# VH-VL binders against Protein NifQ (nifQ), part 14

Target 1, 180 residues: Protein NifQ (nifQ), of Rhodobacter capsulatus (Rhodopseudomonas capsulata) (p20629)
Amino acid sequence: MLHFPDPFATGPGPVIPAEALGFILAQGLRECAAGLGPLTARLGLSGADLAALRDRFAPGLELPDLDLPRPEAGPDQQAIETLILWRAGVATPEARWLAAILARRSMETRHLWEDLGLPSRPWLSGMIAHFLPGLAAANARNMRWKKFFYRQICSDAAFSLCLSPSCDDCDERAACFAPD
Short names: E, the ipSAE of ESMFold2; O, the ipSAE of OpenDDE; V2, 0.75 times the mean of E and O plus 0.25 times the DockQ between their complexes.

## First folded at step 4 (VH-VL)

Design h2 (from c9 with heavy chain G32R; framework fv_necitumumab; at its last look DockQ between E and O 0.04; V2 from the best seeds 0.00; counts 0 for: pae E 10.1 > 2, placed apart)
Fold by OpenDDE, look of step 5:
Order: C-alpha cells, then structure tokens, then sequence
Structure h2 (fold): chain C 180 residues (1-180), chain A 122 residues (1-122), chain B 107 residues (1-107)
C-alpha cells in the first residue's frame, strides 16, 4: 500500500502537488476508516473521479467506495465549487477534482488546510497555485481560503447565497489575513 | 443573445497553417463564466474536441493535436483564435467554435458557431 | 483517452415510435455524459448534460439515463424533426471525446 508522508515530518520547502493530493487522500481515508462516511462523501467526488485521481497521483493505491456516485452537495458547497472553477482559469481534470475537494472540505469546521490533512496553509496555497492558478491570483492579499471562498460567493450577485458581512465590517478581519 | 461566428480561409495548402477566428457577439469573452472551445468535424465523420481557452489565456489542447495547435484570445476584439500548423488532408473539417460553462463538474457547451469548412488541398 | 461507442450506428424508425440510443464508455465516466443532436449542415445542439439533465428548451420527449459506462438516450415519441445524428460525449476526462454517432433515419 502506498505510504503517505507524515505531515509533521514535512519541513519547509517547495510544495509538491502530488504529495499534497496524497495528504488529502490520506485524510479522507482516515475519516472513512473512522466511520464518518464513504470516501466519496468525505471528499465530494464520485468513485470514478477518485479512481482517476488515484491513477494520476497515487497509482496502485487501493481506495474504497469506487463504485459510488458523486455525493449530493448543498448550495454553499456547489457555489464554492463553481466559484473555484470559474476563478481557476483552467478546467483540467486535476483542477476540477481539486475544486470539488476544496468545496467539500470547506464544509468542515477547522481551517481548510487542516481539514484537508495538509501540513500547513502554505501547502494549500501552493497546491492551489499549481492546479488553480487563477484562484491563487484572485487571492492576492492571502486571505484564509475558507473565508475567501465565502466572501466571493456572498459578494457576487451571481451567487447571492449568504448574508455574510463585508470584510470591513468583520471584527476578525486581521485574523483572516494573518499568516500561519 | 450570444452568437459565435467562425471566420478564416476555407482553403489551406498542405504543410501550411490553418488559422481561424471566432467572433463573439451578444456577450463578452472577458468573463470568468465561460471557456471557449474549438471543435472540428471531418466531412461525414464524428466530432473531435480540439481544445479550449479561458479569457485569461489559459488553454488545454487535445493531446492528439497539442503539438500543432495554438489558441489565443483577444478580449479587446471579443475574439478567440485557433491555429493548426503543418496541416494535412486529415485536417479537412468543419471547424466550430463554442462556448462552455463550468456550472457542472463536467461542464456544458451551450452555444455553437455555425461552423466553417476548411479544406486542405494543394 | 476515453473511447465512446454508440449503438446502433443507424436507427430506422417511424414518427411516433420510441427511440433508444446506447452509448458506452471504455471506462467509467460517472455521470458526466452529454448528448447532442446534429442535423445536416448545422452545428450540434446540446440535448442532455450530466447524463440525465435536459438542456434549456429541449422537449420532454428527450431523456437521458445511465452512469458509469452505460448510457441511454430515449426519445419517447419521435417527431419528424428528430431524425438526425446523435452524439454522446464524455466530459469526465480530458480530452473530451465523442461517440461515433447514431443516425436516426425515417423508415
């Protein structure tokens, strides 16, 4: 079985996209093993997409739930996924997979990079820069990604799914831009 | 109403470069909402996706054509273009430009040009 | 790339009859499958996306079903204007690939 790197053993350095995806898969698998639900539901991908993702980044890795369809997504998740894809500037399979994953994991409660199982926020930013360059560019002020997503979908008339206040009205604004 | 219109020479000699332009009207190319695609269809045959381009210039080409294909976008003219180098008779086809939406995971193609026949012949 | 196989190549039917078109993918494409209609001298027109969603303006007589590798386009009752070539296309993997088409012709 493919061994995923230990997040705590990963020191500073260039972000390797394939390893980032490995962390994400590992996190999903841990949650799946913990009984939190099928891997498809944990990552927001169909079995087919998971299989393809595996083949691309972790060939030979045995994954569960590859026969399951894409799980249903709530409106916020859908909006975030759509936003990510539109902002990305690319529509490669990798970009699409990542968009779905990011959207799904944004529904969790911790920082996005934590819920993805990544070692740090820079890992997330680096991965996004690689697969979703337009999205990376759109977050020029290095806002925390989950906050960035919600701000985008809340402020855009095309989405209008939430009533979140503007950043100027937020008392935690500084925290949203603070480096990890 | 959004309209796409292909333009360019209908005849290209072998080994030369096929060059087409798609002019979009009724909507702006300079939008994050859309990808812009080229698709071709040889006479009496099926359809082949050539590639797509985003308003930012980001592209993805069909691997079968990648080495010969270049796409560009001109937001000021509301146009995007296709170039196919070193053409052969196999490149004879009706070429379509189209608009794609990524509103679903797989995306959708909602608008097509009428297509333009490009014949490769000496 | 994903190979899409359509069957039958030609379907001869009369107006009012039910048409069933098959599309098979060489590997699972989930539900990311589109159907197009093309008439002579015209560009393809989107009928179905994501395997079962009708595009805007598409009559209810058109329906799509399937997931994974096997997909079906059904025309419940053929209208004269429905005689055309139909293509399926997978949108799960780049490059997006089309089937060879099914020609629905009048008997």
Amino acid sequence: as target 1 above (180 residues)
Amino acid sequence: QVQLQESGPGLVKPSQTLSLTCTVSGGSINSRDYYWSWIRQPPGKGLEWIGYIYYSGSTDYNPSLKSRVTMSVDTSKNQFSLKVNSVTAADTAVYYCARDLMITFGGVTDYWGQGTLVTVSS
Amino acid sequence: EIVMTQSPATLSLSPGERATLSCRASQSVSTYLAWYQQKPGQAPRLLIYDASNRATGIPARFSGSGSGTDFTLTISSLEPEDFAVYYCQQRSYWPYTFGGGTKAEIK
Scores: ipSAE 0.013, ipTM 0.583, lowest interface PAE 8.9, mean pLDDT 88
Fold by ESMFold2-Fast, scan of step 4:
Structure h2 (fold): chain C 180 residues (1-180), chain A 122 residues (1-122), chain B 107 residues (1-107)
Amino acid sequence: as target 1 above (180 residues)
Amino acid sequence: QVQLQESGPGLVKPSQTLSLTCTVSGGSINSRDYYWSWIRQPPGKGLEWIGYIYYSGSTDYNPSLKSRVTMSVDTSKNQFSLKVNSVTAADTAVYYCARDLMITFGGVTDYWGQGTLVTVSS
Amino acid sequence: EIVMTQSPATLSLSPGERATLSCRASQSVSTYLAWYQQKPGQAPRLLIYDASNRATGIPARFSGSGSGTDFTLTISSLEPEDFAVYYCQQRSYWPYTFGGGTKAEIK
């Protein structure tokens, strides 16, 4: 047995990953209880991924729907998830889970941090900086995260699928990441 | 002390499915601390990471192999398995199962099975 | 994918000499790099993780250094059992990629 340092031990930054993921799980559980859909659909993860996430960040928390697969993502959700993974700067299970959650919750109507159940935008930015450091670095102008995602998916695929520099006005932005 | 042991056919015909099982002893697969990996090594060549699985069934695969690879876990037997579909001679390799400790951001492979040679030939 | 390049491909030395092995990444992998030792007919064995941390049970003569794209494994004084193939692996991006290996052989 190796004794490694805890990768989530707090540094000088304010990020507390377990607390942030705890808020996200609580939000999904509230929506599930309200009849809005299974937890897998609310958070955009398979039951297997939710179990792993729970073990990592909220050990002992009982979660429903752990036997269900992840529902199919629409084209906008898929494009955002692909962008996040491409820009993540790391390859960890946590990065993959968070990419899926962020892409799914970007399909809701409020600010991303609100739809994740987080207390404020700095909580979201801190969580992204911890788990997805390359993505955090890419948002150098400190743009609101949903707007950043939509603008990035059009700009990054402009030559192939989307030629508009403004993804908010792009009629076919979702096609920018479609396989062809 | 944890030990890992690969098992499965040593010869697979082209276009068929390569199936391997790893039996874990001295520790539980039903553990929050570890992921369980497959790595392969073609004769005379270097190592290629295939993927890993968590006891819940959560997986990450090498993108170059993702369309042909499936991993599964059987916690009641303390085993995890690898299937590679549509094999060719390029899939001939020693296959290792291994344990991953996700203590660094990307994790590390801390224990390996002894390896099993799988030859793809008619 | 990130390409890991190890040099030299073969290192011919005598017991008691210092060995220095290089591993270079095609782009930054921060410190998410491990070193493994493989003897003929055996599975690889973890030596170093997170660029510079020695795994439990690994002798003090093994040390790792580096960050970003340039990494080094040093064996301060070769023992007979150290003649083996050494692989580096980056864990920064999928797929996790290994170097081509450096074979340390007795002169």
Scores: ipSAE 0.463, ipTM 0.763, lowest interface PAE 2.7, mean pLDDT 85
Fold by ESMFold2, look of step 5:
Structure h2 (fold): chain C 180 residues (1-180), chain A 122 residues (1-122), chain B 107 residues (1-107)
Amino acid sequence: as target 1 above (180 residues)
Amino acid sequence: QVQLQESGPGLVKPSQTLSLTCTVSGGSINSRDYYWSWIRQPPGKGLEWIGYIYYSGSTDYNPSLKSRVTMSVDTSKNQFSLKVNSVTAADTAVYYCARDLMITFGGVTDYWGQGTLVTVSS
Amino acid sequence: EIVMTQSPATLSLSPGERATLSCRASQSVSTYLAWYQQKPGQAPRLLIYDASNRATGIPARFSGSGSGTDFTLTISSLEPEDFAVYYCQQRSYWPYTFGGGTKAEIK
């Protein structure tokens, strides 16, 4: 029998960035099973985009809610998504998916890496460096990503963005306005 | 050649605050490639990760200790520090400072201090 | 948090023998597992990272294998200097938890 190459084989060692997207999908599924809402609402993507992301990063994984549209997002979520896309440094489908996911999960209350279902903060930073290199370069001090997003929005944006509930309720509001 | 050295009191009374400092030599603590961590080992027992700090002051603490632990960094002195509040006999351990290399995803602890024994006793 | 279980607790072997140390995680940690050696009165030293990569300066007789939940440290031919306690540590999920250790004793 002829050997067919594995299209996902990249050599020895883990493919950490692709695994990160798998962890994110798994966390969304756990939240769906817990009754917290449809997968589209948990991850901030349309069902079509979820299917495309799954086919690329977790082929064969069964996902619910693939016929649902993307839910509407509030102004803070939209601002963060716009920031991430503006800073991304690339215009790939993966950057678009990840910008939506990061913005949606930033609306949650824990550390961003925790709410994404990632194993640790270095996983989040490594995933961003791979898929969103311009964003990674902008966070040269390796700030906690959610804090970084709100700080960038406040420093780059009008008064209304800085008055978000997260920034106003954060002990680190002064750090949101600190120079980079 | 990077070297880490723990310093601080070896004896602390119950309910007081344990305070340790790690001095880094042969390299700069002000680096985006590294986290700076504290790990402890009770006598005759295994290892427990306490937490880590980035040079910017960003931290993650072991949830089991988070309510009692504070870390800080002083880049001008090339040092980072640990405080553990409200200590009991259970906090008696050898305390290690360490460097975590962030370049690899998942990280690796590539340098350890020699360790310092802290005893909590009346 | 992830519980790391090491076995056996104690391993008594003679120089020249092959040592096999096991480490099991309570859930998958992919390949993000490290092995450390600790001699009495010393700090731990890194042997293996990412399940199978030897740290700089570690002799070739040390090798690691495994992924997911089951990991193995192998010492192909035990030297007298290898008497120590060996710890595994998962580095996939914070906090980075250690196993309880395997004590290698030279018979």
Scores: ipSAE 0.006, ipTM 0.542, lowest interface PAE 10.1, mean pLDDT 82
ESMFold2 (binder alone), look of step 5: mean pLDDT 91; pTM 0.914

Design h3 (from c9 with heavy chain S56T; framework fv_necitumumab)
Fold by ESMFold2-Fast, scan of step 4:
Structure h3 (fold): chain C 180 residues (1-180), chain A 122 residues (1-122), chain B 107 residues (1-107)
Amino acid sequence: as target 1 above (180 residues)
Amino acid sequence: QVQLQESGPGLVKPSQTLSLTCTVSGGSINSGDYYWSWIRQPPGKGLEWIGYIYYTGSTDYNPSLKSRVTMSVDTSKNQFSLKVNSVTAADTAVYYCARDLMITFGGVTDYWGQGTLVTVSS
Amino acid sequence: EIVMTQSPATLSLSPGERATLSCRASQSVSTYLAWYQQKPGQAPRLLIYDASNRATGIPARFSGSGSGTDFTLTISSLEPEDFAVYYCQQRSYWPYTFGGGTKAEIK
């Protein structure tokens, strides 16, 4: 019989954070092996941050590209990362790493939990509730995470981001320009 | 002992919605430790995972069925339900409700209902 | 989706013999693999979870092993009640997928 001490209040089910980050690292490694770019670019982290994350949550895992810097982030990615850090509710290294990863993967085309290599959407919400409790609380309507991020940055008067042509869900961006 | 019991009509016409309810006894649905699932088994074939629901109402469905499936939970009655829209003969199966304990990220299905046969025919 | 392949499809043995059942995943599922037993007219019963952990109430003759893509369920000495269909299930990635089953039958 196993009891989880503190089930996530704002996210579905119990989530083991080390395993969630293990899935994310595995996804990045698969994409790196497939020739899609260095691990730093796939996860939006410097080699130093990847090494620290690995040492904390996946000790002994071999990671490539640990000597590379973090790639430059575009305006959408930077705005999302800033939003996440501002609303995080905590000031931990884990919050910073996850904010960078979430912002980077929000630039991909699939649902965020799929892009991260997580088993299902509840794992993403549970991980966010654990590492970024303030952000989890801010998503009170349980909106899809990418939609929530774009809605928040649009409502913060980031109108240039709403004009981006590569919207995967045009309904989210169209809401930023709804007639008043 | 925890027990799960399926209920609902055993015959559904093509194009209609099949509706099943699972009643849980010996344990509470109002708990963050569990997900509640539906699994089906066509006669003579293997098992297919339909989806699961958390006590808060959050769901995740098998992508192959997602457009036709809805689950709901009623914690006050200790029940959860499945609806499958626009059924065809391919939906004929024994339907099981089940409890998932998330002791790892993958979890485990530790209790199953007895199963209820749903036949889709004219 | 991850495809689970079980072999053999049918295993014919006598009571007292050792049974070895195989399950292979099309991609690594780490150790997130469960084994279930199903008797005719009954719901599946959990035997093993996380590849090697025996569920509560399951006799010691049942054991699981493996990681990654190759997994084995072993029954050290078959009892009459062990003749049933056995399913493996990966729980590493959604949607969770089952193998086609191995039927253990009396020779």
Scores: ipSAE 0.006, ipTM 0.468, lowest interface PAE 14.3, mean pLDDT 80

Design k1 (from c9 with heavy chain G32R M102Y T109F, light chain S30Y T31S; framework fv_necitumumab)
Fold by ESMFold2-Fast, scan of step 4:
Structure k1 (fold): chain C 180 residues (1-180), chain A 122 residues (1-122), chain B 107 residues (1-107)
Amino acid sequence: as target 1 above (180 residues)
Amino acid sequence: QVQLQESGPGLVKPSQTLSLTCTVSGGSINSRDYYWSWIRQPPGKGLEWIGYIYYSGSTDYNPSLKSRVTMSVDTSKNQFSLKVNSVTAADTAVYYCARDLYITFGGVFDYWGQGTLVTVSS
Amino acid sequence: EIVMTQSPATLSLSPGERATLSCRASQSVYSYLAWYQQKPGQAPRLLIYDASNRATGIPARFSGSGSGTDFTLTISSLEPEDFAVYYCQQRSYWPYTFGGGTKAEIK
């Protein structure tokens, strides 16, 4: 029996990949419009990658900052992106774009699905199951995604990432040291 | 029915650039639904994926070839093209163009051209 | 890159016999594996994608199974036109990689 997402299915429930990426682009555009930074910085992608993602999932959508390079990522963001790519189970362009986005949005302070602009956690889990099936399988205990990333990286990096400012919730920070 | 047809020189000298074009008929290359790929096969050997292009111009290449490969798309002619720089005898192969299913994130080649043999020799 | 190993290299059978072809990946490719048929002088033809889904127009005698590292293509009863080279191909990792092929030939 296969327990992997059907490539023609969107994962568990009603998750539609194009719609999920549309929500993410909309969130980045709102933050850009609010003066929080260029779209490349809000989503952690180069202008070229944003154009490619737009062409794939939201053709015709006008995006700012497409001539800008990808901003430099801090060590926590780089570590999360590396973890996601290592666990992804695929190495498609969509997986690479989503790994960068997920790592960047993990630096924000709310639940990951909220900081991505998605309607709910099942949308995030479904999107991850569709684009990053190995990562979905690795989170076998259905842990909150930011907690899962920091727990994995705290394990890999001898607790250095548990000191990051983005782990402000005392319960969430304490979970960095919890056994899996 | 969608058809793909390769064209280009059958003989290329060592150190020169190999240039091929794929013409698509019965379907539009200006489509969000598909990637368009090149795959090669040395005589009597197996298949090697070279790279793909999307109608927007977005590309990805096999890392073993990335430093030597460029793809381009011309949606007005319904064509996409491959250039391989600094060729050697190891680049002698039948070159296929293929349609690559977008909805599966690429890597499912549902229609192929007939192939064109490119020989690299002096 | 992911190495795909096909066995046997050559399969000698008669029309009407069952053919079973194996493909092994050097690490898990989940279900992201396709099978292609290639006849001499022709382009490959997609048979199976994502381990077990038949492509449109492919006869029911062709079936695929497996997941992770071990995959099988089965032809339930060989027709004369089925004698060809068969390739498996993974799409879990870039670059996409093909197996070395299994040649089904007439005894």
Scores: ipSAE 0.007, ipTM 0.499, lowest interface PAE 12.7, mean pLDDT 82

Design k2 (from c9 with heavy chain Y55W M102R I103S T109F; framework fv_necitumumab)
Fold by ESMFold2-Fast, scan of step 4:
Structure k2 (fold): chain C 180 residues (1-180), chain A 122 residues (1-122), chain B 107 residues (1-107)
Amino acid sequence: as target 1 above (180 residues)
Amino acid sequence: QVQLQESGPGLVKPSQTLSLTCTVSGGSINSGDYYWSWIRQPPGKGLEWIGYIYWSGSTDYNPSLKSRVTMSVDTSKNQFSLKVNSVTAADTAVYYCARDLRSTFGGVFDYWGQGTLVTVSS
Amino acid sequence: EIVMTQSPATLSLSPGERATLSCRASQSVSTYLAWYQQKPGQAPRLLIYDASNRATGIPARFSGSGSGTDFTLTISSLEPEDFAVYYCQQRSYWPYTFGGGTKAEIK
């Protein structure tokens, strides 16, 4: 009756979901160890959700701060999380966890894939396509993910909540919409 | 073997809160292997999934009920609970608790409680 | 939400006959479909999960098949205890949704 697939199995595919989330957990743990804050604050999740995520994608990994609640999100982080969930195309635990993580890390200054500890942008896009398929479809012009989020929330708020993009030349069409 | 048993008031007045508890025996709620779900069945009708909780307190609810539903877990008592706010006659149903296999990503209910009828009536 | 449609609503058969129950999803649920049996006054019992896998303790006469939007539960030779209501349920999308049920009754 029971199926127990190996959550750490790797293949030559574009992304392995367990491996992608493993990189994200590792990045949060490095920042926690460096004194940048508790794991709940670095990843934007409650200890309860971190335990569930760990048990699914990194069973046996010891995590600190599992007794802490999720820190309150500022308005830009809340807007991005709401956007991601609204456009997710699914309502799964993984979608909810990833939406919270992506919204939290969008508040950092680096490119999103780099900030999350992923090897490259395709790893981020592949992870989003797997767990948030509606969101992946919505970014049809292959805009950089943080710029896509900020443009969506800025456009919705008549640009009243616009923040400076992390890239120097994000106003140039060619730089923002990478061709295949 | 694993057994689940629902308990709580069988009668609730309209606009009040429905409160139920599921007691698990023969297995531990404090386990990463399972989610724990509530499912209901109005008399003579089909089944409706309400929500699940994980041992850590992580929850997800049916969107049609999310604004009215909360679940909690007490791993020391091996229990999990359901609260439904602002009940109406439409909430009259047999309420089941069920074990949900996490290894399948959820949605496979392998053990069920016997069910408890909750009637919403003035 | 995904709508699950079961047919027929009622299936009248004699012991020893083959029963075939259908379940259709409003959009593809891949193979993420389960079947449950419910007898009057009892909780549902898991029969089949992921379209074709028999749950622990379920007799070999029960089998499931299908993928995408069309699924079938087959009981190869009905026993007296098999006359019950059967529900299909998808887990491909949240919320999980159940079909309206098929009642298998003695002719």
Scores: ipSAE 0.044, ipTM 0.638, lowest interface PAE 7.1, mean pLDDT 83

Design k3 (from c9 with heavy chain G32R D100G M102Y I103S V108A T109F, light chain D50G; framework fv_necitumumab)
Fold by ESMFold2-Fast, scan of step 4:
Structure k3 (fold): chain C 180 residues (1-180), chain A 122 residues (1-122), chain B 107 residues (1-107)
Amino acid sequence: as target 1 above (180 residues)
Amino acid sequence: QVQLQESGPGLVKPSQTLSLTCTVSGGSINSRDYYWSWIRQPPGKGLEWIGYIYYSGSTDYNPSLKSRVTMSVDTSKNQFSLKVNSVTAADTAVYYCARGLYSTFGGAFDYWGQGTLVTVSS
Amino acid sequence: EIVMTQSPATLSLSPGERATLSCRASQSVSTYLAWYQQKPGQAPRLLIYGASNRATGIPARFSGSGSGTDFTLTISSLEPEDFAVYYCQQRSYWPYTFGGGTKAEIK
């Protein structure tokens, strides 16, 4: 049985990878149940990748849509995923799955940790440090994760993602670096 | 004792598909602890990783080969396979199958097949 | 891709001597580095994983060290069976990449 962390526990305690991924799967399942799309589309993974992730971190959890392929990612999502993999610091199946999830959820409108269903930003940063240690090291200024991704992509290709409404580069720098 | 054994044609014509199978014994492919890779070595040269497959069918491929490579797994036969499309003389190599450690702590290929030479020639 | 550079290309030594083999990565691979031994006509054999951990069954004379971009494989006293080609391999970034190899040969 998948158990979630105590909702009243004060963070940031040690991030447990299985618990963090449990929150992410739970978020995808809620959105799937709400009719927002199949689980593969909500998390940006093929059914085969979801089955592998489930078997590794949440064995026995029933998941829908495991026969579906990964939906085609738009260029913005692909750019973020490529950046994450280039910066990952490790080349593991878990890094590949998490890169896909992070890129997909970066297309949503709230703070990344909220759109992933995590309790707080330290949970996201801890998960990134565990699975993508090179990416964690690259965000040395502790910038908000979506802002960091958009800024990195901008430096590489000058895309409109640099002008994302999630952060205004000229007016609200402090908000982009604030803990969330 | 885990053993891996490659099998498949040793000669493939240019533009055709190279097809190999790896048979695993002494351990189960139906395991969440390991992933299974193909690695090749042209005669007299170094090693090149081709791709991996997990027992669930999850794959990743070397970008230099991704458009030409497909891997598949058959857990009931304890086998996984490689197909490389549109081969040229540059695909002539000894092909190895190997078991990869799923843990970031391990980070290596701990068991390898003996290798099978595939020559691409008309 | 991360380029792995091994030096020297060839190392000529006598049995009983210490061998030191270098592997350098074009960017940091942390400790996600493995070493393999390959004898003619054989598959590579895992020696070291995680930069410094000896694989099961590997003799104590083999040791690995380093982190980031600079790594060393040391064989404290060469045995006749140690004359082979040695490869380093990184698992920090996709695709996995191998060094060009160092051939240890007698004399």
Scores: ipSAE 0.032, ipTM 0.636, lowest interface PAE 7.0, mean pLDDT 83

Design k4 (from c9 with heavy chain S56T M102W I103S T109F, light chain R91Y; framework fv_necitumumab)
Fold by ESMFold2-Fast, scan of step 4:
Structure k4 (fold): chain C 180 residues (1-180), chain A 122 residues (1-122), chain B 107 residues (1-107)
Amino acid sequence: as target 1 above (180 residues)
Amino acid sequence: QVQLQESGPGLVKPSQTLSLTCTVSGGSINSGDYYWSWIRQPPGKGLEWIGYIYYTGSTDYNPSLKSRVTMSVDTSKNQFSLKVNSVTAADTAVYYCARDLWSTFGGVFDYWGQGTLVTVSS
Amino acid sequence: EIVMTQSPATLSLSPGERATLSCRASQSVSTYLAWYQQKPGQAPRLLIYDASNRATGIPARFSGSGSGTDFTLTISSLEPEDFAVYYCQQYSYWPYTFGGGTKAEIK
């Protein structure tokens, strides 16, 4: 069974990586139960990666359909994943899992921390600082994470991606034109 | 040290199923720290990753082969296996089993079996 | 899938010379890159992981460098046992992909 931190206990508290990943798994499970797709598609991971992530951060949690493959990713999702891994500052399994998850959830329509099922933006920033320290350092201006990702991928392509069909479809299209 | 050993028929007829088993010694496959992979190498050519399996039986396969490949694991025998269906001459290769120390490296193959040549011929 | 391109296909060198082998990824793989050595009739052996970390038991003459799309394996002074085929492999993206290999042969 899922075990969630009490959001009202003693304020935000310290970000606990296992609890952050627990919230993310819980969000994916809720969307799977609501018929939005299999857990692999909601989180952007293969069944094998999900099982390994579960064993590390949520041991004993039952996950559905772990035989399913990695879902196909569009060019914006691939570009964000590439950016995260390039900036990660570490080469760990957790960094690779989180890069895939963050890229996939960046394709949803709300603030990234909301689409991940986290309690607040500090939980997201704390999780990124723990697992992806180079990425945390790169966002020195404390920009919203989806805005930062889209700004960076548009900047890498000399802003040509800001006028592409993929940029037109995203909530953060306007971020491509924002000052650094 | 950890050792991996491939076994299975060295000759398979076209259209039949290629079946191989990897026996692990000096370490347990019943562990969340590892993925277990198959990698093949056609004679005189490079390496192609086929797929991996986690101790729970959860798998991931190279999309180029996914429709023809199945892996399974038997933790009680410390073995994992590969089946490739509907083989052709293009499946002739040396087949290696390998360990991925996933908890540390995440896709790096630190121990390999010696390899077994499988020839697809009438 | 990520395409890994190794160059040159063949290096003809003498013992004692420095070998420099290149590996290029079709898109950034960060530092999630490994190098393997394969001698005739043998399984590949892990040399380098995370672009620059030497695997256990690998001699100091082997070193790796690079990040993003461009990677280099350097053998500072070739020994007779170093004449082999070398493969790079990315593990940043699924599926894992290998380069076509560079054969280091005696001149």
Scores: ipSAE 0.007, ipTM 0.599, lowest interface PAE 9.1, mean pLDDT 83

